VH-VL binders against UPF0111 protein PH0637. Designs and how they scored, part 29

Target 1, 226 residues: UPF0111 protein PH0637, of Pyrococcus horikoshii (o58371)
Amino acid sequence: MIKMQVWKKLFAKSPFKPLIRHAEVVVQTVETLEKALDSWARGDYENMKEYAKKVDDLEDIADKIKSELRDSITSKLLMPVQRTDILEYLHMQDKIADAAEDTAKWLLIKRNLDSIPNDIKDIILKMGKESIKAAKLVYEAIKQLDNVLESGFAEKEIKKEYKIIKQIEEVESKIDGLDSKLMEIVFTSELDWKDGLYILNIARTLSNISDKAKDTAERIRVLMNK
Key: E = the ipSAE of ESMFold2; O = the ipSAE of OpenDDE; V2 = 0.75 times the mean of E and O plus 0.25 times the DockQ between their complexes.

## First folded at step 8 (VH-VL; framework fv_amivantamab_arm2)

Design t1 (from s2 with heavy chain G33Y; at its last look DockQ between E and O 0.77; V2 from the best seeds 0.00; counts 0 for: pae E 2.6 > 2)
Fold by ESMFold2, look of step 8:
Structure t1 (fold): chain C 226 residues (1-226), chain A 122 residues (1-122), chain B 107 residues (1-107)
Amino acid sequence: as target 1 above (226 residues)
Amino acid sequence: QVQLVQSGAEVKKPGASVKVSCETSGYTFTRYYISWVRQAPGHGLEWMGWISAYNGRTNYAQKLQGRVTMTTDTSTSTAYMELRSLRSDDTAVYYCARTSYLPGDWVRFDYWGQGTLVTVSS
Amino acid sequence: DIQMTQSPSSVSASVGDRVTITCRASQGISSYLAWFQHKPGKAPKLLIYKASTLESGVPSRFSGSGSGTDFTLTISSLQPEDFATYYCQQYNTFPYTFGQGTRLEIK
């Protein structure tokens, strides 16, 4: 508690508050991607296209916030953490939005999904839901890191942080299992090779969302140890 | 009260074409697909293809590709199936079926027309 | 195309009997299988979709089970109105194919 009071007095701004601002836009980006995926599954290309364009717009906003933060961050702003640790976290968190945009771009490629078996569509939707869940857990994790700082690194708050990080890791592991299952189905099905490529690339971009969420969680461990 | 009402029975010569109508009521036509299914005498059901009433997109069974055309008229909420270059083995009862497409359940053929007998004979 | 094979091709049974009809897919179709009842001169009637979900208004004596490649329709206590031809249909993979049918006849 006394350590927290000293930190608050010495630093007018939490070094984690800018990362929370960025994470809010990342969550909006992945939530919009979820709507694009729902429209995609319904075969509603026009609504899917509308949401995919909104994903692109939100990714641009996330990029702008990242650039503004990179330009404004100084050593005076970042004690007790190093500037490079903050920027590494920001880089990884921003990659979540980039991966969401990549998924949206792939959804736009094919207008008619009738040739794609329904069990494959189910796995893609499940991967999407879990990837978006992972990104939302990153938002919870960076908010909890701010709580750890405010509490003076209380053990109770550190335990909460590790629980969120573990949840992110569990979601990433679940997506790895879904990706393996999808690969088995695609390679044992008689799909046109373009449909196979399309499906596997969507799966790869969805896996990237959770991979970057996991990478971001690993950076939270680094920030918490400062 | 969902209804699908098909046009009447037809007798055709080999080489001719037939166009069966399926007039729908009791639901929002543009929110569903219409599937076409036929049954030849002494045979089972055969799915022919479908059309989206929303955007007119079609997909046909491979064996019928090139001989079948499915269309819709949204102003009358009516679907049409045309089969060309008729052969004697095209003699069948032709059904239209409302087809829902909902992720999770995916495809469901919930309401059917009464059937249209098409007889192809010399 | 995915071939759907029903067994038996026909069955004779009495009112009150329990009847089981099987359907086998040539490839995995997950749970995307429907069962239809068809009487001559009538439209086919959807009984079960997603392998085991009863369509609204279908009596509870009908049940479905299975996943992957092997599926079963069971009628627990036959009624006079149940004598018909029954078809399974897969809807996982285009084209959505039907089984050859099982005729359920009165003894």
Scores: ipSAE 0.458, ipTM 0.781, lowest interface PAE 2.6, mean pLDDT 88
Fold by OpenDDE, look of step 8:
Structure t1 (fold): chain C 226 residues (1-226), chain A 122 residues (1-122), chain B 107 residues (1-107)
Amino acid sequence: as target 1 above (226 residues)
Amino acid sequence: QVQLVQSGAEVKKPGASVKVSCETSGYTFTRYYISWVRQAPGHGLEWMGWISAYNGRTNYAQKLQGRVTMTTDTSTSTAYMELRSLRSDDTAVYYCARTSYLPGDWVRFDYWGQGTLVTVSS
Amino acid sequence: DIQMTQSPSSVSASVGDRVTITCRASQGISSYLAWFQHKPGKAPKLLIYKASTLESGVPSRFSGSGSGTDFTLTISSLQPEDFATYYCQQYNTFPYTFGQGTRLEIK
């Protein structure tokens, strides 16, 4: 009961609100990547390039927010949650934006995609869509964590949080399946080694978005259990 | 109603050039590609290439590289196909086709011109 | 280039008959296959795209199936206006290629 009272006082300015803000920027980053992928698939290199630049800019904003949060958390010595756990969460969440940036960088490498079969492009787009879904679910998870804390760890709220975490895991699993399928197609196709390398690296960086989302969800689980 | 209207029949000598036009109407010209397909007498359909009416990007069949040029005029919603250094085996009916290129559906030649006969003879 | 092989090259049928045409690709093209109807002196007409999706305005007696390398066009009940040449087309990989065609004639 004392711990709960301390939490309520400390969270009057919820330390999670700034984390949610950071998550919002991360979601904007991956949503912008989705636009880049759409242009990419359509062969619109100029618009793709513009969106890729915006992804880079948003990632920079996320980094700045992260730095500010680190400084703020350092000044709060009486947090009910361990500082190290919060920082680990923030680090993983930021890595989602980093992965999106990496994907955007790869999209810029090849201007003409006519040598890439449409079935391969289709799989990449599906992977992109699911990866973005994972990032958005992380955003929902951190918001729900705030609800869990505000409710004093009500069972109903905890159940909602675990449901979101499970959804993230399911999305990650789906992406893994798509990645496997893509690899099979790439290696059985007549693609040259450059095109193959190009496609596989796009897939790798997209998959990394969902991997980091899953890692972030795990950090949320840790925060919830302490 | 979507319509594609092509220019009239052409008779050319070997070594000459021909330019076929395809005037479009009934849709937003810049949202689609235009593909060109030909059919020689007694043969099947052959894809020649396409052009984006949005940004002018082209993709030509390798067999025709260096001899074919596709262009568009946005102001008139018209596509053009020029074939140079004509040979007897270029005798064919040439078709333009509106081509969608969207994720998921990708390529669809949904509307075609009436065709243009190009005869190459000495 | 991807080779598209149709079977048969020609078929004779009567009005009301069920007709089946097959198309085989030399390599996997997923579902990126289209079927066209072509009559002499007229423009080709799109019937089916993405292997099984019926184009708007096309009669429901036309249907397509298949994925990977083997595809089928079916006319459930042949009508007088259906006598024409039919082509399959792959649009997965450049250059896009057509089958050699199947001529559907009146028996």
Scores: ipSAE 0.848, ipTM 0.931, lowest interface PAE 0.5, mean pLDDT 93
ESMFold2 (binder alone), look of step 8: mean pLDDT 93; pTM 0.934

Design t2 (at its last look DockQ between E and O 0.77; V2 from the best seeds 0.00; counts 0 for: pae E 3.7 > 2)
Fold by OpenDDE, look of step 8:
Structure t2 (fold): chain C 226 residues (1-226), chain A 120 residues (1-120), chain B 107 residues (1-107)
Amino acid sequence: as target 1 above (226 residues)
Amino acid sequence: QVQLVQSGAEVKKPGASVKVSCETSGYTFTRYGISWVRQAPGHGLEWMGWISAYNGRTNYAQKLQGRVTMTTDTSTSTAYMELRSLRSDDTAVYYCARTSYGSWVRFDYWGQGTLVTVSS
Amino acid sequence: DIQMTQSPSSVSASVGDRVTITCRASQGISSYLAWFQHKPGKAPKLLIYKASTLESGVPSRFSGSGSGTDFTLTISSLQPEDFATYYCQQYNTFPYTFGQGTRLEIK
């Protein structure tokens, strides 16, 4: 009951403030994943494991916030956007953290990476960095949406929002290119199927971070147009 | 200044073992690995293996599997390479080299080398 | 294992000459190639890593190029101290492997 009161107070100030708080935790989640990936690439399994655990913990926090927000957002709230649209946005944003968690889980599967070529590791790291960039851009997008609202939908502010959305799309496209390159290398390499499966699943979950970021951006677009 | 100082020359009989040391200084020992490379007379450079000074993980050349053991002592920042069941073709100069981890591998600093002679 | 093949095995040149050494990998190694200089009685010296990055303290007359399977070391203007044996090394995949070496001799 106390937590709901806190969220209601935040909603009274701005309908997007609670969503921004959730986005902050999501960004922390993916930033922690970046640390895990760096350790992973260095062959430091122990530190990687620790960061992976932190990713899991942060994802849990994000889930709790999401649940609390769902309970706090009622039809009685005077919001410039529809409840359903906000909840859909929140759901997509939360999936970014879920994808990061999935990636962390896969990193834990293999302790020895000596059989994985360094060029493949580098591509994974690049994919990770771009995916994290996408998540951070989503955070910027929701903050900018708050500005759009505060300005009364000023054209200048709307243009800034569309610029951020376009950047997210560009990052997603870049990740797709890296993914294609990775697949080609994996299938032309001498990797065994276990290692191949391991790497491809890491890539898949990383790519999913950017996919969900793009989806989230699309939901922001919808919110802005209604 | 980064330095790697190896132990002195060794003369051994076939079937014996040799242990070469590599004392390091001038950097954080656990942030790097150590690779061992040898050169037999009239031959080129041959990679023997690698060890992580952080967690002790090793990777050895298949040719030397079962005969080579690499270790580290973090308290003294020293790496060790033991080669067992020595043969005449093990006669070579042995080098230790500082090696970065993962995708940042670089053999940037080397020891002065240790001559190991195996003769009956 | 990845095999590294250098060409030529030996080369004779004069001071001031441009010298080119090639290295071919049996499979793709991206840019994970290093070049070493080795003189008798001395430890090998790293010249180039990541195919084209010059190691700190190495003269600018040394340069590396290539990616995938074909790589080149170039000395733009040979100096007296450059006469030595040169090795390429791949470190993309274990086991790390060296080329057979190229001996650079004075003409």
Scores: ipSAE 0.083, ipTM 0.702, lowest interface PAE 2.9, mean pLDDT 91
Fold by ESMFold2, look of step 8:
Structure t2 (fold): chain C 226 residues (1-226), chain A 120 residues (1-120), chain B 107 residues (1-107)
Amino acid sequence: as target 1 above (226 residues)
Amino acid sequence: QVQLVQSGAEVKKPGASVKVSCETSGYTFTRYGISWVRQAPGHGLEWMGWISAYNGRTNYAQKLQGRVTMTTDTSTSTAYMELRSLRSDDTAVYYCARTSYGSWVRFDYWGQGTLVTVSS
Amino acid sequence: DIQMTQSPSSVSASVGDRVTITCRASQGISSYLAWFQHKPGKAPKLLIYKASTLESGVPSRFSGSGSGTDFTLTISSLQPEDFATYYCQQYNTFPYTFGQGTRLEIK
């Protein structure tokens, strides 16, 4: 854990550096979820369970860092950026880890996946990989926002930021396409209704990872305009 | 390179059991599954079941459930298929085949086949 | 169980001919279909997986197409070694069922 005084010192250097530290844990959370998804798709419940526990532990760490950052903020530490803007960003970024934990919880519900067709498992894996890519792009986006600030809002650095934000939107669009394909397969197949519900809820939590990544990118646009 | 070598032909009486081995080489055994497929004289290929070499999970064809057991031995990279309560219509050539996972599920390498004859 | 139905049951053809074999699934299997060649006294040989992807070492005269429920194997110019029985197999859902086979014979 980093003590409150360390957070205050980091805020004094840049309003965005503590957000970068939180994002590092969020990326670790989502990367661990990828390992859980890989084990899940192979039918390896015990390894999937171990990775799901690690996702929960990392989400707890992210939540604790969020709380410590919230407690460390004063108006003097945040100039020229408003406290409210930092807190709104932190809230959205933390929700990425929450969504990853939600996915992990759903994976635990069903021990035997033999009734789930391979095309459905593969779509879920593809959605997972894209959602993880979205979360990693958020990490790159907050790092680039710090570069924009340090450059004095140089136009070339702002252009780099908008490219990252556009990549997040493209990933979200790809996930929407995968989700639509999955819904069609689930509703037109001879899948048991409980299996359909299970699969659609996993897809919803994966989509939520990318949705929160997109929401976080919107907050970066707000922060960049100040 | 990749090879699957099966045990030799067997002659059995009705009611007996048979255990066919499938020794693998040339790849990481625990990264793949093994399927068992048989062909009775004058018939097509019939999928019997699958076992994961990673964790030992199995899935058997419904008609064989209760009569078949598939196992692996990771120390020798060998898969086994045991069929119990043999009947004359179990006379067939039995194949093992390497089976990958997910979108990579492929039956890319096969054993040479084991003839099992069930006669009174 | 997903039933796999092949047609025709047999084909008589000459060296150099183009041959097509079809395979229909009783429900959607996306592209999770394989084609095998089986000669008497030998193990089955994988030709095509994922409906259209040629396995390494398989001649380019073999091709596959289709998705959903309807699939086709094409041999563009028959060679003497191509006379065999051909099977499709779905591997989307357990059990991974085979078609009944198509015998390809010399005319």
Scores: ipSAE 0.328, ipTM 0.721, lowest interface PAE 3.7, mean pLDDT 89
ESMFold2 (binder alone), look of step 8: mean pLDDT 92; pTM 0.925

Design t3 (at its last look DockQ between E and O 0.73; V2 from the best seeds 0.00; counts 0 for: pae E 4.6 > 2)
Fold by ESMFold2, look of step 8:
Structure t3 (fold): chain C 226 residues (1-226), chain A 120 residues (1-120), chain B 107 residues (1-107)
Amino acid sequence: as target 1 above (226 residues)
Amino acid sequence: QVQLVQSGAEVKKPGASVKVSCETSGYTFTRYYISWVRQAPGHGLEWMGWISAYNGRTNYAQKLQGRVTMTTDTSTSTAYMELRSLRSDDTAVYYCARTSYPGWVRFDYWGQGTLVTVSS
Amino acid sequence: DIQMTQSPSSVSASVGDRVTITCRASQGISSYLAWFQHKPGKAPKLLIYKASTLESGVPSRFSGSGSGTDFTLTISSLQPEDFATYYCQQYNTFPYTFGQGTRLEIK
């Protein structure tokens, strides 16, 4: 009701401003996940658990915003951008928060980390840092897309957008490299198989954050060209 | 000013038990582990195990499993190590050491050592 | 368990000399290596952690290097107070293990 009127007024100013509001929550979700990872690496299960619960709460907020935005878009087309393109972008951006929640779920499974070597924990922490960078770049990308629209698709503003998209691709590539390095260590070490599965799944959910950031960047190209 | 102060020297007979205390001060006790390390005459340093003041969990060297018990008292910020069924080769200087966290183990502060002599 | 092997077992050197002590791990430990100084009648003293980071209050003549399996402790200008036994310790993989020690004797 009241929330729907707020969203409708924001859509009237720009089709991208509501997406920016969603992205703000997505960034906070991934930043909270990094705090959970820091506590996890220290062996502080209780603080990690508190941050993991906050990640879940923030993901719920992001999902609720997505639903409210979907309900606020009428069946009629937005003049500069089509409804389906907005919804497809929103879907991909929301999956970033989903991946963060998946990581938090895996952290909760193991209470005692003494069997996990420190070099493995260090790589996981580096992946978390890069995941935050990816989410922040998505936020910058959707803000810049609003600038592109407001400028009437000026070539200068389009070039700025492609620079941000390139940075997202570079971060995704860096996370892929860290994931490959971690996979080698896990499979060439004397690590127990359950610890190996645990670590590799954490790494995969972190890698999904950057994968979805890259997918979101690809959707920005679609929105910019229409 | 971080300090670890251990109990005094002990002389024990084979088959007895010894309990060494390690009173800590100058830091938040529950945020660190306490490790126990010993050095027998003519030997190097040997890790015995640790106890987490966080969670109360312990991990002991396999050689000592079944003979060692490590505990803490959070009200006095004190760690204890009890070694049972003493043998003459348990004669050593026993050290407690703070293990730094998060994620990196660093034995940055040590107790002064406690000589335990096992003789008949 | 990761075995830590120090070399040499003993070294004699003069004041002012540069002394190096090596430590080899049986498998990779990244940079998770510490160095300790142990004098008779005193507690061991942490000198270096994370292979190369000098602990607060340790003289700058001490330095560490290495990564992976091969590590070095260097004393750039030996002083009379440096007579001691030196131990390396890995803390990458539990259980955390010590080298056998290197006894440094000053002539």
Scores: ipSAE 0.199, ipTM 0.665, lowest interface PAE 4.6, mean pLDDT 87
Fold by OpenDDE, look of step 8:
Structure t3 (fold): chain C 226 residues (1-226), chain A 120 residues (1-120), chain B 107 residues (1-107)
Amino acid sequence: as target 1 above (226 residues)
Amino acid sequence: QVQLVQSGAEVKKPGASVKVSCETSGYTFTRYYISWVRQAPGHGLEWMGWISAYNGRTNYAQKLQGRVTMTTDTSTSTAYMELRSLRSDDTAVYYCARTSYPGWVRFDYWGQGTLVTVSS
Amino acid sequence: DIQMTQSPSSVSASVGDRVTITCRASQGISSYLAWFQHKPGKAPKLLIYKASTLESGVPSRFSGSGSGTDFTLTISSLQPEDFATYYCQQYNTFPYTFGQGTRLEIK
């Protein structure tokens, strides 16, 4: 009940302030994943494991925030946007953290990475970096959306928002290219099926981070057009 | 400064075992790996394997599986390489090398080498 | 295993000369290539890693280039202390493998 009161106070200022708070935790989640990936690539399983645990913990926090926000967003709140649109945005944003958690889970599956060539690991790191970049851009987008609202939908502010959205789309496209390259390398390499499956699933979950980021950006676009 | 100092030359008969030591200094021993590389007369360098000084994890070349054992002593910052069932083609200079973790695996510092001669 | 082939096997040069050594990998190794200098009775010395990054303390007259399968070590102006055997080494895939070496001798 106390927590709900806190969220209501934030909603009174702006419908996006609570969403920005949730986005902050999501960014922390993916930044922690970046540390896990770095340790993973170096073969430091112990540190990787610790970071993976932290990713899981942060994702749990994000989920709790999401649940609290869902409960606090009611028809009684005076908002400049529709409740359903806000909830859909929140859902997509939370999926970014979920995807990061999925990636962390896969990193834990294989302890010995000696059979995996470094060039493949390097591509995974690049994919991870770009995926995380996409998530961070979503954070910037929701903050900018708050500015759009505060400005009364000024054209200048709207243009800034569309620029961020375009950047997210570009990053997603880049990740798709890396994914294709990785697939080609994996299937032309001497990797066994287990290693191949392992690498492809890491790539899949990383790509999903950027996919959900793109989806979230689309929801922001919808909110902006209302 | 980083230094790797190896034990002296060894002469062994076929079927015997040899254990070479590599004493390290000038850096935090447990933060790096130690790799072993050998060079037979008239041949190139051959990677034998590495050991993590942090957790004792090892990776041996397939050719030497079952005959080689790498160990570390953190109290003395010393790495050991034991090669068993020696044969004439094991005659070589054996090197230890610090294997760096940052920026991918690389051999940045080497020992002076240990000659192991296997003869009847 | 990845085979590393160096060219030439030996080269004669004079002090002040520009020397170029090449290394070819049997398959793509990205930029995970190192160059070593080895003198008789001494420990091998790392010169370059990641194909083109100069190791700390190594003179700037040494440089490396290349990616994928073809790599080059260049000494811009040969010094008396540079006469030695040079090796390339890939560390992209286990087992790590070395070139056969290039002996640089005085002309």
Scores: ipSAE 0.129, ipTM 0.722, lowest interface PAE 2.8, mean pLDDT 91
ESMFold2 (binder alone), look of step 8: mean pLDDT 92; pTM 0.921

